# VH-VL binders against q0atu2, part 222

Target 1, 119 residues: q0atu2
Amino acid sequence: MLDKKARIRTSREYRNVFEKGKRLSGRFLIIYYVENALDNNRFGFITNKKIGMAVIRNRIKRQLRAIVREYQGQVKNKHDIVLVARAGIGKSSFEGMEKDYIAIMKKAGLFARNANKID
Below, E stands for the ipSAE of ESMFold2; O stands for the ipSAE of OpenDDE; V2 stands for 0.75 times the mean of E and O plus 0.25 times the DockQ between their complexes.

## First folded at step 11 (VH-VL)

Design j16 (framework fv_recibokibart; at its last look DockQ between E and O 0.77; V2 from the best seeds 0.83)
Fold by OpenDDE, look of step 12:
Structure j16 (fold): chain C 119 residues (1-119), chain A 123 residues (1-123), chain B 108 residues (1-108)
Amino acid sequence: as target 1 above (119 residues)
Amino acid sequence: QVQLVQSGAEVKKPGASVKVSCKASGYTFTEYWMHWAKQAPGQGLEWIGEINPDYGDTNYAQKFQGRVTMTRDTSISTAYMELSRLRSDDTAVYYCARDTGTLFYPTGHFDYWGQGTLVTVSS
Amino acid sequence: QIVLTQSPGTLSLSPGERATLSCRASQSVSSSYLHWYQQKPGQAPRLWIYDASSRATGIPDRFSGSGSGTDFTLTISRLEPEDFATYYCQQYESDPYTFGQGTKLEIK
């Protein structure tokens, strides 16, 4: 799991991202992102019943965390980012999900210039 | 119909621990923040903390830091609040309460409450 | 933390009268983050007014909320017997969540 300091953990923090953040939609993910006053990035995750059964949601949660961990070092600093899983993500492969994450993060301009991303 | 049903009254000695449960029904448990509040006899309401039932992340009031632990079991849609190193001033009715908004869109007010659990701490 | 001070502590009135309950915040609170609850003896609190002025589901229109900044008010235009209870204001402008100490509305 992501380090505690790398997670959005309070209702207030989630609210802040929603109120002040920008929104971008991918095929399987929607991201909300906003600059924070910290030296690190924080990630939040939303997986609701639209995704599917509990087993599917749990898998998606695990996979999203894995993807975020994999690329967190390449994301521009000082951002709070919430990933919202869209309907249909449950039918996606891990690779498909990863590809969507990379695409949407690129579109948002959240990757560092030297980021090495493979689509 | 949304319902929060809490465990029964507890009698504990000072220094002991108590774990109160809150079983949710009538809605998707993991999609709403769950909160806990304390109300001492004849006193007002005091916020204890919140938990994200989906990921288990918690946020506690400073007054309870180090003594309170909030957890959940998503398989049975149940939230738990454990208070340790009990003292006499912990005697109170404890409530679980659901945030009216969803996890990403919390409203900061509580639309459904448990019936409360009386915890009595006496030697 | 934001301290909410309610006044008066106890309000004694008769059915049919107008009730005015005050909630003062130690610092500015957005309307969207100021709420009111009603509680009767032996019962859990019940959401009453949210976002400073919006009535919760099933709340009669004799209840109204108003205010901004640091001063908020709950008004009952004509008291009914079932309105006698304790009312709490609550904020989440900033951590932690806090409640006022409550105003007990009792029958005169």
Scores: ipSAE 0.892, ipTM 0.948, lowest interface PAE 0.5, mean pLDDT 95
Fold by ESMFold2, look of step 12:
Structure j16 (fold): chain C 119 residues (1-119), chain A 123 residues (1-123), chain B 108 residues (1-108)
Amino acid sequence: as target 1 above (119 residues)
Amino acid sequence: QVQLVQSGAEVKKPGASVKVSCKASGYTFTEYWMHWAKQAPGQGLEWIGEINPDYGDTNYAQKFQGRVTMTRDTSISTAYMELSRLRSDDTAVYYCARDTGTLFYPTGHFDYWGQGTLVTVSS
Amino acid sequence: QIVLTQSPGTLSLSPGERATLSCRASQSVSSSYLHWYQQKPGQAPRLWIYDASSRATGIPDRFSGSGSGTDFTLTISRLEPEDFATYYCQQYESDPYTFGQGTKLEIK
């Protein structure tokens, strides 16, 4: 449940991340990210029908939002970040998605602190 | 093929609300942004707002903020626009329109439009 | 917000003539975010020109769009009877994604 301030909410904002952002691929996710002119981060999500039936897609949406919310305090500020679910994500566990997210965010240099050390 | 079919004309009194529907067919409803526009009689087009039909996020023009609510029902591929506290200058044709591009790759131009819904606000 | 001002408000011409319709933005608009629509009475708008200069599918080559920054133009090289309509420019640079007030192209 990310609040309104932490969400990418307009089509133009999504277009900006597509046009100007860098991309990195993980096992289950692709992220696109670009610096913004704000003092906070914003997150967007792309989940398409290739992933599976509506029940599966709704589970993935819920789980991805939960993962992003869990780690949002560790993300380096001033970024717009779009998570794109890959076709194989429907077979992933919550833990698998979480590990993939952490790995790809570290690779992008977007975590200010190590997520695994914050017990 | 791609088609947007809107609900029929409505007559309302000042202070009431109206909810216009826009049924999509011929494409995957949740993969394209939906927009709404107003056209008062003899006047130009005015953008009201947009909805991401997959996640439900909305964005409204400031002059409609507080009076407009956009929703959707993905199970029947239908978008809705509700306008509250109607006044006489809300009399207009209301259109839904689809972005040509996908949710992540929107183009900002609209290739398919609904037929329009006339809302008349009269005392 | 970005205001789009179209001129003239009404343009009265005869078939065979050249038409020039102007759209001026209050702030710079990328060419990729400036679009044109045609609308005839009783009909929904139709996408006509996108990205300032690209014709939508099925639009005749007598229509051309040009411009950048704050100044954009729709030109019709030789008017046909079916071209008499109202034309709107629209920007997607920033929300609200505004339309111009329209230029009504009518038969003189």
Scores: ipSAE 0.819, ipTM 0.915, lowest interface PAE 0.6, mean pLDDT 92
Fold by ESMFold2-Fast, scan of step 11:
Structure j16 (fold): chain C 119 residues (1-119), chain A 123 residues (1-123), chain B 108 residues (1-108)
Amino acid sequence: as target 1 above (119 residues)
Amino acid sequence: QVQLVQSGAEVKKPGASVKVSCKASGYTFTEYWMHWAKQAPGQGLEWIGEINPDYGDTNYAQKFQGRVTMTRDTSISTAYMELSRLRSDDTAVYYCARDTGTLFYPTGHFDYWGQGTLVTVSS
Amino acid sequence: QIVLTQSPGTLSLSPGERATLSCRASQSVSSSYLHWYQQKPGQAPRLWIYDASSRATGIPDRFSGSGSGTDFTLTISRLEPEDFATYYCQQYESDPYTFGQGTKLEIK
């Protein structure tokens, strides 16, 4: 599970990301992101009933947290990022979600820059 | 129809713990923030904290940090607030309340409230 | 934390009169984050005015909210018997979210 300090935990902070964040859509995910004044990244998650039944939503929630945790070290410092699951995510595989996450984070410029990821 | 129904009144001794429940119905429980507030006898309202019912993340007012724990059970659409190491000044009516907006666009105002649970702490 | 100070603490008036209730914040609060509740004895609070000036569903048009920055007001143009209650302002600008201490509107 993500450390407590790596999660967006207050309703007001979710509202802030929605209002002030930049938005970028992938195939299964939408991210909203804004720079924070902290020394770490924080992640929030939005999965609504349009995704499917509880069994599907619970699977998606677990898999999204696992993906974010796996790649947290590659994320550019000092951002609040909210992942919004699109309705079609219920039909995706783990690998499909992971690829979409990587693609959208790279497109947003949120993955840490290094020699093999510079244009 | 939206309803929040809380557990009944409790009488506790100083040092004990109390766990108040708030059962939601008439809406999708996991799509709205749930808040808790305290009202001591003859006094005003005091915000205690909030919980994201979908992911379980919580945020508490500093005054209650370390003594309050908020949880939920999504299978029965019920939120819980546990207050430990009770003191006489914890005697109050405790309310659960739903944020009017969604998880990602919370409004910070509360359209539906539970009926309140009186917790009396006395020795 | 943001402290909300309501004045007066108790307001004694008769039906038919105008009531003006004040809520002052210790720092600036966006109008979209200032809300008002009505509470009658033995009842839970009820959302009354949200976003400083929007009436909640079913609230009579004799109630109006106004203000910005640090000064907010709830006005009742002509008091009815059912309006006598305690009114609380509340802010959502900054965590922890806070309520004012309340203004008790009582029959003179």
Scores: ipSAE 0.860, ipTM 0.925, lowest interface PAE 0.5, mean pLDDT 92
ESMFold2 (binder alone), look of step 12: mean pLDDT 93; pTM 0.944

Design j17 (framework fv_recibokibart)
Fold by ESMFold2-Fast, scan of step 11:
Structure j17 (fold): chain C 119 residues (1-119), chain A 123 residues (1-123), chain B 108 residues (1-108)
Amino acid sequence: as target 1 above (119 residues)
Amino acid sequence: QVQLVQSGAEVKKPGASVKVSCKASGYTFTEYWMHWAKQAPGQGLEWIGEINPDYGDTNYAQKFQGRVTMTRDTSISTAYMELSRLRSDDTAVYYCARDTGNLFYPTGHFDYWGQGTLVTVSS
Amino acid sequence: QIVLTQSPGTLSLSPGERATLSCRASQSVSSSYLHWYQQKPGQAPRLWIYDASSRATGIPDRFSGSGSGTDFTLTISRLEPEDFATYYCQQYESDPYTFGQGTKLEIK
């Protein structure tokens, strides 16, 4: 569960990320992202009914929040980022979603250099 | 088709709390922002706040911050607005209303409204 | 917060006449975030004009919206008896979202 400070909480801010943000697509995820005027990152999530029944969607929502929380310290500061789950995400493993997230965040230039490496 | 049905009128004493419900039908409840507005007798409309029904995130007008709580139950497609520490000037009709756009492209205009719930606060 | 001021507060006219309702914002509002609602006594508001100039579904073409920046107008070219109601403008430019105080259109 992300802190309220780390979440996009208003409808108008979601609209802003959609309209002004850059878009990158991964295998299971699409991200929209824009720089904000704050000193922290904020995340939003979109998971539509086409992903599957409630039990599948609830699993995806829980796992996406867990992944974002785990890697939040590695994300370059001052961004609003919305994760949109693609329909095929319902077939993915946790590991598959995590790898897709890392790959797309790196491709977007949103992960700090060497953030996930020791030595 | 799309319908928002609110709970019935309430009479409360100052200091009490009231919880108004808004049951949605005819669309996917979790894919549209839900808003709440207040209308005091003979007065205009006042926006109270909004809720993302999928993730439960809320945003409230500062005037109501600390006294209002918005929640939802996705299993029954119902949104709730609870107002605490009621004052006489909380006497009003309260409306729920759906944003016309979806969660990621909200429009800020409201195509469907509940019928309203009259809350009377009197000593 | 953005304050919306509607004028006149009450407009008394007869069926067949033209009505012009004003909504002025304390700060600039994109036309994409200025909307109008109609409300009749005992009823919930109904979306009437959105994005400053687009008619909502089922709204007669005698209604038109216009304006930009801080000055917006709702016009009814030829009043019908069912048009007598209160009209509210609303902005979505800035949180908190706000409504004007309303213009009551009444039969003369």
Scores: ipSAE 0.838, ipTM 0.911, lowest interface PAE 0.5, mean pLDDT 92

Design j18 (framework fv_recibokibart; at its last look DockQ between E and O 0.85; V2 from the best seeds 0.84)
Fold by ESMFold2, look of step 12:
Structure j18 (fold): chain C 119 residues (1-119), chain A 123 residues (1-123), chain B 108 residues (1-108)
Amino acid sequence: as target 1 above (119 residues)
Amino acid sequence: QVQLVQSGAEVKKPGASVKVSCKASGYTFTEYWMHWAKQAPGQGLEWIGEINPDYGDTNYAQKFQGRVTMTRDTSISTAYMELSRLRSDDTAVYYCARDTGSLFYPTGYFDYWGQGTLVTVSS
Amino acid sequence: QIVLTQSPGTLSLSPGERATLSCRASQSVSSSYLHWYQQKPGQAPRLWIYDASSRATGIPDRFSGSGSGTDFTLTISRLEPEDFATYYCQQYESDPYTFGQGTKLEIK
C-alpha cells in the first residue's frame, strides 16, 4: 500500500500528467509520466469498466498497487507517474504484470539501469 | 440521464457530526471525480473537497482538513461527506457535484449537481 | 490559493440592457480552467460557460465569455427576464478549486 505522499491524489494532478506527460505502452499497461516539483514520486492508477466486472477490477487495482510499492525504491525521484490498465490485463498473472511494469519503467528511463525485483 | 440525489435536511447541535449522502445514477460512478461544495445562507459557493470514487483518494480544502471525511460505497454508487465537530457557521446547504470529464482527464467544471442538503446547526 | 474577485457585487439592470460581469484572479489562470455558473434562489448552480468562452449545452448565444490571465468577463448582450440570477466564476488552475463570491444580477 502506498503512502499518501506517494499517491497522485487530486483531479488536477491527474489532468496535468495526461496533458504534459510522456506516454509509453507495454503489453498490459500504459504509463504516463512527467517531472514534478517535489522531492518524491507520486503514482496514480486508472482502471475502467472494459477490464471486467468489479471483483476483477478490484483485484487488478490491488495487484498494481502492490507492484508499484515493491519497486518504488528503484524509481528515479521527482516524477508523477500514472499507470493505465489495458483491457487484457485481467487475464495476466501477477508476475506477467510485474514483468511488464519493469520493462516499461526501464524503457522510460525511470529505473536505474540495473533495477531488480525487491523482495 | 445523469442524476445525483442527496439525503434529506439535517438539524444538529454544536459538537455533533453529520453525514450527507449523494446517490449517483445514469453513469458509471467510479469513472468520474465527485466534488462537494458548501453554501451558507445568503452566501456564495465554497469548494470543500473531492474524491476519486474508484481508488478512494481524497483532497480537501485546508479550511475543512481535519473535520471533513469523504467516502464512497461503489456497490450502491453513493458518495458521502461527513463533517464533524459542528459549529453554528457550518449551517449551510451542501452540494455534491460531478466532474464532466474522466478520472484521468477531468475537466474541472461540474454540469451535474445534487439538489443540495440543508444542514442546520443550532443549540 | 487563487482568489477570484467578482465585480460588481450587485448589478441592477433592466431587461434589454447589456450586462458585463467581471472576475479577477489573484494569479494567472489558464482560460481552460476558468468557468462560470448561474444560480437562482433555491436551486443548485448550473454550468453556464466553460473554458472561459465556451457556452454549456443549451445556453443562449446572448451569453459570451472572454478574458485570459487574471481578467475574465461574462457578457450578456441583451438581458431577458430569465437572466436575473447570481453568477459565479470558478477556477481549476490549482486546488482548492475556488469560486468567486458572486455577482447578483437583479432587475431594476
Scores: ipSAE 0.801, ipTM 0.908, lowest interface PAE 0.7, mean pLDDT 92
Fold by OpenDDE, look of step 12:
Structure j18 (fold): chain C 119 residues (1-119), chain A 123 residues (1-123), chain B 108 residues (1-108)
Amino acid sequence: as target 1 above (119 residues)
Amino acid sequence: QVQLVQSGAEVKKPGASVKVSCKASGYTFTEYWMHWAKQAPGQGLEWIGEINPDYGDTNYAQKFQGRVTMTRDTSISTAYMELSRLRSDDTAVYYCARDTGSLFYPTGYFDYWGQGTLVTVSS
Amino acid sequence: QIVLTQSPGTLSLSPGERATLSCRASQSVSSSYLHWYQQKPGQAPRLWIYDASSRATGIPDRFSGSGSGTDFTLTISRLEPEDFATYYCQQYESDPYTFGQGTKLEIK
C-alpha cells in the first residue's frame, strides 16, 4: 500500500478534490486532480459496485494501488489525485489499465511525455 | 431499507478495552464514510472519527488519538470501533452513523444512525 | 476547532407556540456545512435540517432553518407535542466534526 502521507485519507480531502479539482476521463479511469499545499502528492481511489462484484473490485483496488505506486516518482509534485474506476475496468488487463493510467496522466500534464513502464 | 445495527451493551473495568460493532445493510457498505460519535449520560454528541470502508483509511478526533481504532470487515459489511485504556469518563452511548454522500463526495452530515451501544466503565 | 454554541440551553414552551433555537459558530461556517439533528430520550439522533435550510425527508413544514456566517437558527412555527426533544447543530466546515451542546425543548 502507498505510504500514509501519499494517500488521501479524510472525507474532507476527498471532497476538496471533487469541488476544486479538474476532471479527465480515460478509457478505464477518471481522474480528479488539484494542486495541494504540500511537498508531496496524495492519491485517492474510488471503486464502486458499477465495476463489478466484490472480488473484481478488490482486484481493481490492488491493481490501481500497484500502478500508482510504480509511477509515483514520475508524477509532478504538489497534487491531490483521485482515481475513479470506470465500469469497463473490470474487463481490462493490468497492462491495459496501466496504459490508460499513463495516457490520462500525460493528458493531464502530470506525467512527463516520455513516461513509460519501468522494467 | 438502510439499517445500522450495533452490538449490545458492554460493562468494562478501567484499563480494559471495548470493541463495538456496527453492521450495515440496505446499501453498499463500501461506498459511504462511516462515523462514530460518543454521548456521555445526559450530555451532548461528540465526534470520534471516520473510516473509509473501502480502503480502511481513518481519521480520529485528537481527543481519542492513541486510544481509538476503527476497522471494518467488508465481507460482512461491519464497522468496528475499539477503545482502549478505558476510564470512567468513557462511560457513554456510542453511535455509528453513515455519511449521506458517497465516498468521493461526502456531505458531512449523517442520515442513518445505529441504535447506540452503552459502554459502562466501572471498578 | 469550530465551537458551536447553542442557545438557550433549555427552552420551555407550550404546544402551538413558536420556537426559535440559535446556533452560533466560533468562526464562519458555510451553509452547506451546518446541519441540525433531533434527539429524543433513549433514541439515536435523527437528521432534521441539512445545508442550514433544507428539511430532511419526512420533516414537517413547520420546521425551518436559516442563517449564514456565524449565526444559524432553527425555527418551529407552531409546536406540536412530538416536537419536544433536544436539538443539536453540527458543522463540517473544518476538522474535526463538531456538535453544539444542544437545546432541550421541553413542554411548559
Scores: ipSAE 0.857, ipTM 0.939, lowest interface PAE 0.6, mean pLDDT 95
Fold by ESMFold2-Fast, scan of step 11:
Structure j18 (fold): chain C 119 residues (1-119), chain A 123 residues (1-123), chain B 108 residues (1-108)
Amino acid sequence: as target 1 above (119 residues)
Amino acid sequence: QVQLVQSGAEVKKPGASVKVSCKASGYTFTEYWMHWAKQAPGQGLEWIGEINPDYGDTNYAQKFQGRVTMTRDTSISTAYMELSRLRSDDTAVYYCARDTGSLFYPTGYFDYWGQGTLVTVSS
Amino acid sequence: QIVLTQSPGTLSLSPGERATLSCRASQSVSSSYLHWYQQKPGQAPRLWIYDASSRATGIPDRFSGSGSGTDFTLTISRLEPEDFATYYCQQYESDPYTFGQGTKLEIK
């Protein structure tokens, strides 16, 4: 579960990320991201009716939160990041969403590298 | 047609809590921020807070932090505002209001308002 | 928090006159985040002007909004009887979002 301080909680902050954020599109996800003036990362989520019925949307919402929580320790500090689910995400597997998330975050340069790279 | 319909007037004793409902219709409930405002008798409007009806995230004005709780039930397109430990100066009409823009691009101005719910706190 | 101060608190005028309502912010507010509402007794507020100068749907052209920075104005060029109401400015620049205390437009 994401702590309250790791979530974008105000409407005005969502608008800030939309207006000032960089955008990267994956297969199932789009991320918008900006550097923040805090000492922590915050995440927001946008899912829309085009994804499917409430049952499908609720599953996607749970899975996205779980994926973000699982990988939050790998994300470079001081960013506000909004995940936008694309219409096709309703057909995705959990593993498919997870791989898409990792790929996008790496492409954005938002995943920190391990200090010690060993073989 | 977009409508926000609020629950009826309530009379409460000091120390009690009140839960006001706001039922939305005519649009996709989870795609617009919902706000709540207070108006004491003969006074102006005061913003209380907002809720993202899709994910349930809330943000409250500091003055109400610790006494207000905003929730929603997406299955019935209804938002709730609960105010606890009521005082006489909580006597007011409470309004819900919908943001004009989307969840990701909110406008911060409100095109649709509920009719208001009068909450009277008296002994 | 941004405090919005409206002046005058009450404005007594006759139909046909020009009304000028002021809203002053304690710090700078982008025009995109200053809005005005009209409220009549017993009714919910109604969106009147948004983004400092844009009239909401159905609002007569005798109403105009202007201003930037800390000083904003709502002007009614020629008052009609139905215009007598309370007007509130509101800011969305900074959380918590706030309203001014209102200017009551009254006859006489």
Scores: ipSAE 0.872, ipTM 0.929, lowest interface PAE 0.5, mean pLDDT 92
ESMFold2 (binder alone), look of step 12: mean pLDDT 93; pTM 0.938

Design j19 (framework fv_recibokibart)
Fold by ESMFold2-Fast, scan of step 11:
Structure j19 (fold): chain C 119 residues (1-119), chain A 123 residues (1-123), chain B 108 residues (1-108)
Amino acid sequence: as target 1 above (119 residues)
Amino acid sequence: QVQLVQSGAEVKKPGASVKVSCKASGYTFTEYWMHWAKQAPGQGLEWIGEINPDYGDTNYAQKFQGRVTMTRDTSISTAYMELSRLRSDDTAVYYCARDTGSLFYPTGHFDYWGQGTLVTVSS
Amino acid sequence: QIVLTQSPGTLSLSPGERATLSCRASQSVSSDYLHWYQQKPGQAPRLWIYDASSRATGIPDRFSGSGSGTDFTLTISRLEPEDFATYYCQQYESDPYTFGQGTKLEIK
């Protein structure tokens, strides 16, 4: 799973990303991101009831953490990044979510131009 | 309507552990931060920590780090606070409280509180 | 951590009088992150004023909050019998979030 140090764990820090962060929307995901003063990147996740039943939401939560973990080495500089799952993500494939994540991170300038999946 | 209902009073001996529950109803449990606070007899309020009920991430005040554990069970909309290695100065009313804002836009003020759980630590 | 100091610790007044309660922070706190609660004996606290000056739902207009930086005030223009309670300020500027020690408003 994603290391605890790589997670946004306080409510105040989520508030900071929302208020000061830049926003970019993809097909299934929205990201909010801001530079931090730490030595590492931190990720937060927002999944709401509109996605579907608990079984679907739990699958999405697992898959998003897995995708973020796969690509964490490609994320530039020190950032706090919150991923917000959009309505409709519950009907997407793992591949579809992964492609959306890569596309939006590249668009944000947070990935190297040739970011690749780490198998 | 929104309600937070806590478990009943407990009497424990020094060195024991206590686990207080807080059952939420009237709203989507996983969409609001849950906080816990302590109030010793005749004293003021002291913030203990918070939990993201959706992902389970927790943050505790340094004073309680190592002795407090916050968890939740989303299937029954219930948050828990466990305090270990109890001391006499842990005698207090413990409150759960809901952040007024959403998980992504928390406000840091608490609109709904549980009724409180008295924990007495005595030898 | 940010320490909130409330003064006076106890304020003894009569119904009809004006009450002024102080909350002083050891470091600057944005007005968006300073809140007040009312608590009566045997009851849980109630959100009273949030974001330094906004009244919570149902709170009478005789209550007002003000202040910025390190100095914040809760004012009750004309005390009613039900206003006698303990009032706590709270900050959300910095983790750990903290409460003041409280001001007990009691009948003279």
Scores: ipSAE 0.840, ipTM 0.919, lowest interface PAE 0.5, mean pLDDT 92

Design j2 (framework fv_recibokibart)
Fold by ESMFold2-Fast, scan of step 11:
Structure j2 (fold): chain C 119 residues (1-119), chain A 123 residues (1-123), chain B 108 residues (1-108)
Amino acid sequence: as target 1 above (119 residues)
Amino acid sequence: QVQLVQSGAEVKKPGASVKVSCKASGYTFTEYWMHWAKQAPGQGLEWIGEINPDFGDTNYAQKFQGRVTMTRDTSISTAYMELSRLRSDDTAVYYCARDTGSLFYPTGHFDYWGQGTLVTVSS
Amino acid sequence: QIVLTQSPGTLSLSPGERATLSCRASQSVSSSYLHWYQQKPGQAPRLWIYDASSRATGIPDRFSGSGSGTDFTLTISRLEPEDFATYYCQQYESDPYTFGQGTKLEIK
């Protein structure tokens, strides 16, 4: 789903985001994020067995990648961002997950300014 | 009890490919990074690469890029390392090893190792 | 890549003696990213010391690790017969992660 260039591939880089990153919690997601010295954004993902059975976890992983890919053009460049799925995400809808992601990214200042009203 | 069990010894001809397996048990396979290392006869250890078993992302040492492919099958808690276009200097014992820390807080040291798989490349 | 150079390559000693094994890095390595393994012939390596100075579970207190920057040391205060093996240092400071070439500890 995401280009290899847009993914955090190294274990050492995951540790860097954990140690140096800022943290923001949403309803189903937590993000950790830090500025990088590259020309692009990179995303990492963390899930765990508390989410549910393999079928549920695989669905969540697939949907999460799809959401990140869909909105990557709106993310401020030069950031490493790790998304941590909370246990409750297993019972979320695609739309609920997407809404949570957008809300967190806006709150972090990683998206364009929040709209004042919904049209 | 944590265990990593690797596939048996292989004898291959130059130019062939080999796929070594590493079956994990006693822990949640998808929550720890898996690493692979090479040890040529009478030589030291050489790191080949790593895989995130949850999402499948990989990172390889430059020396092996283009010839190594790491994959996993989460349904059977098994990691694989495939090395292609084999040369005589690929003759070695190959090890899988688990990072001691979690996916998000890896430690870079390896608490459990597979028993090793001897790959012999000969004509 | 960071190159780790271990010295001596072979260390010949008798049981009861003190052993000092050196690991030098071509670039600075944080103590949190310098680790040591023990390997016996025909066996997989075993994690021995991690984060430069912490003993892995079950490792006897006669083993100690020290050092920072580019110079790290593994010390065995009083050798037992079971300690004769090859020891490797390893760094996690920089990708690709690397091992030293090993120091073989052998009976004199």
Scores: ipSAE 0.814, ipTM 0.902, lowest interface PAE 0.6, mean pLDDT 92

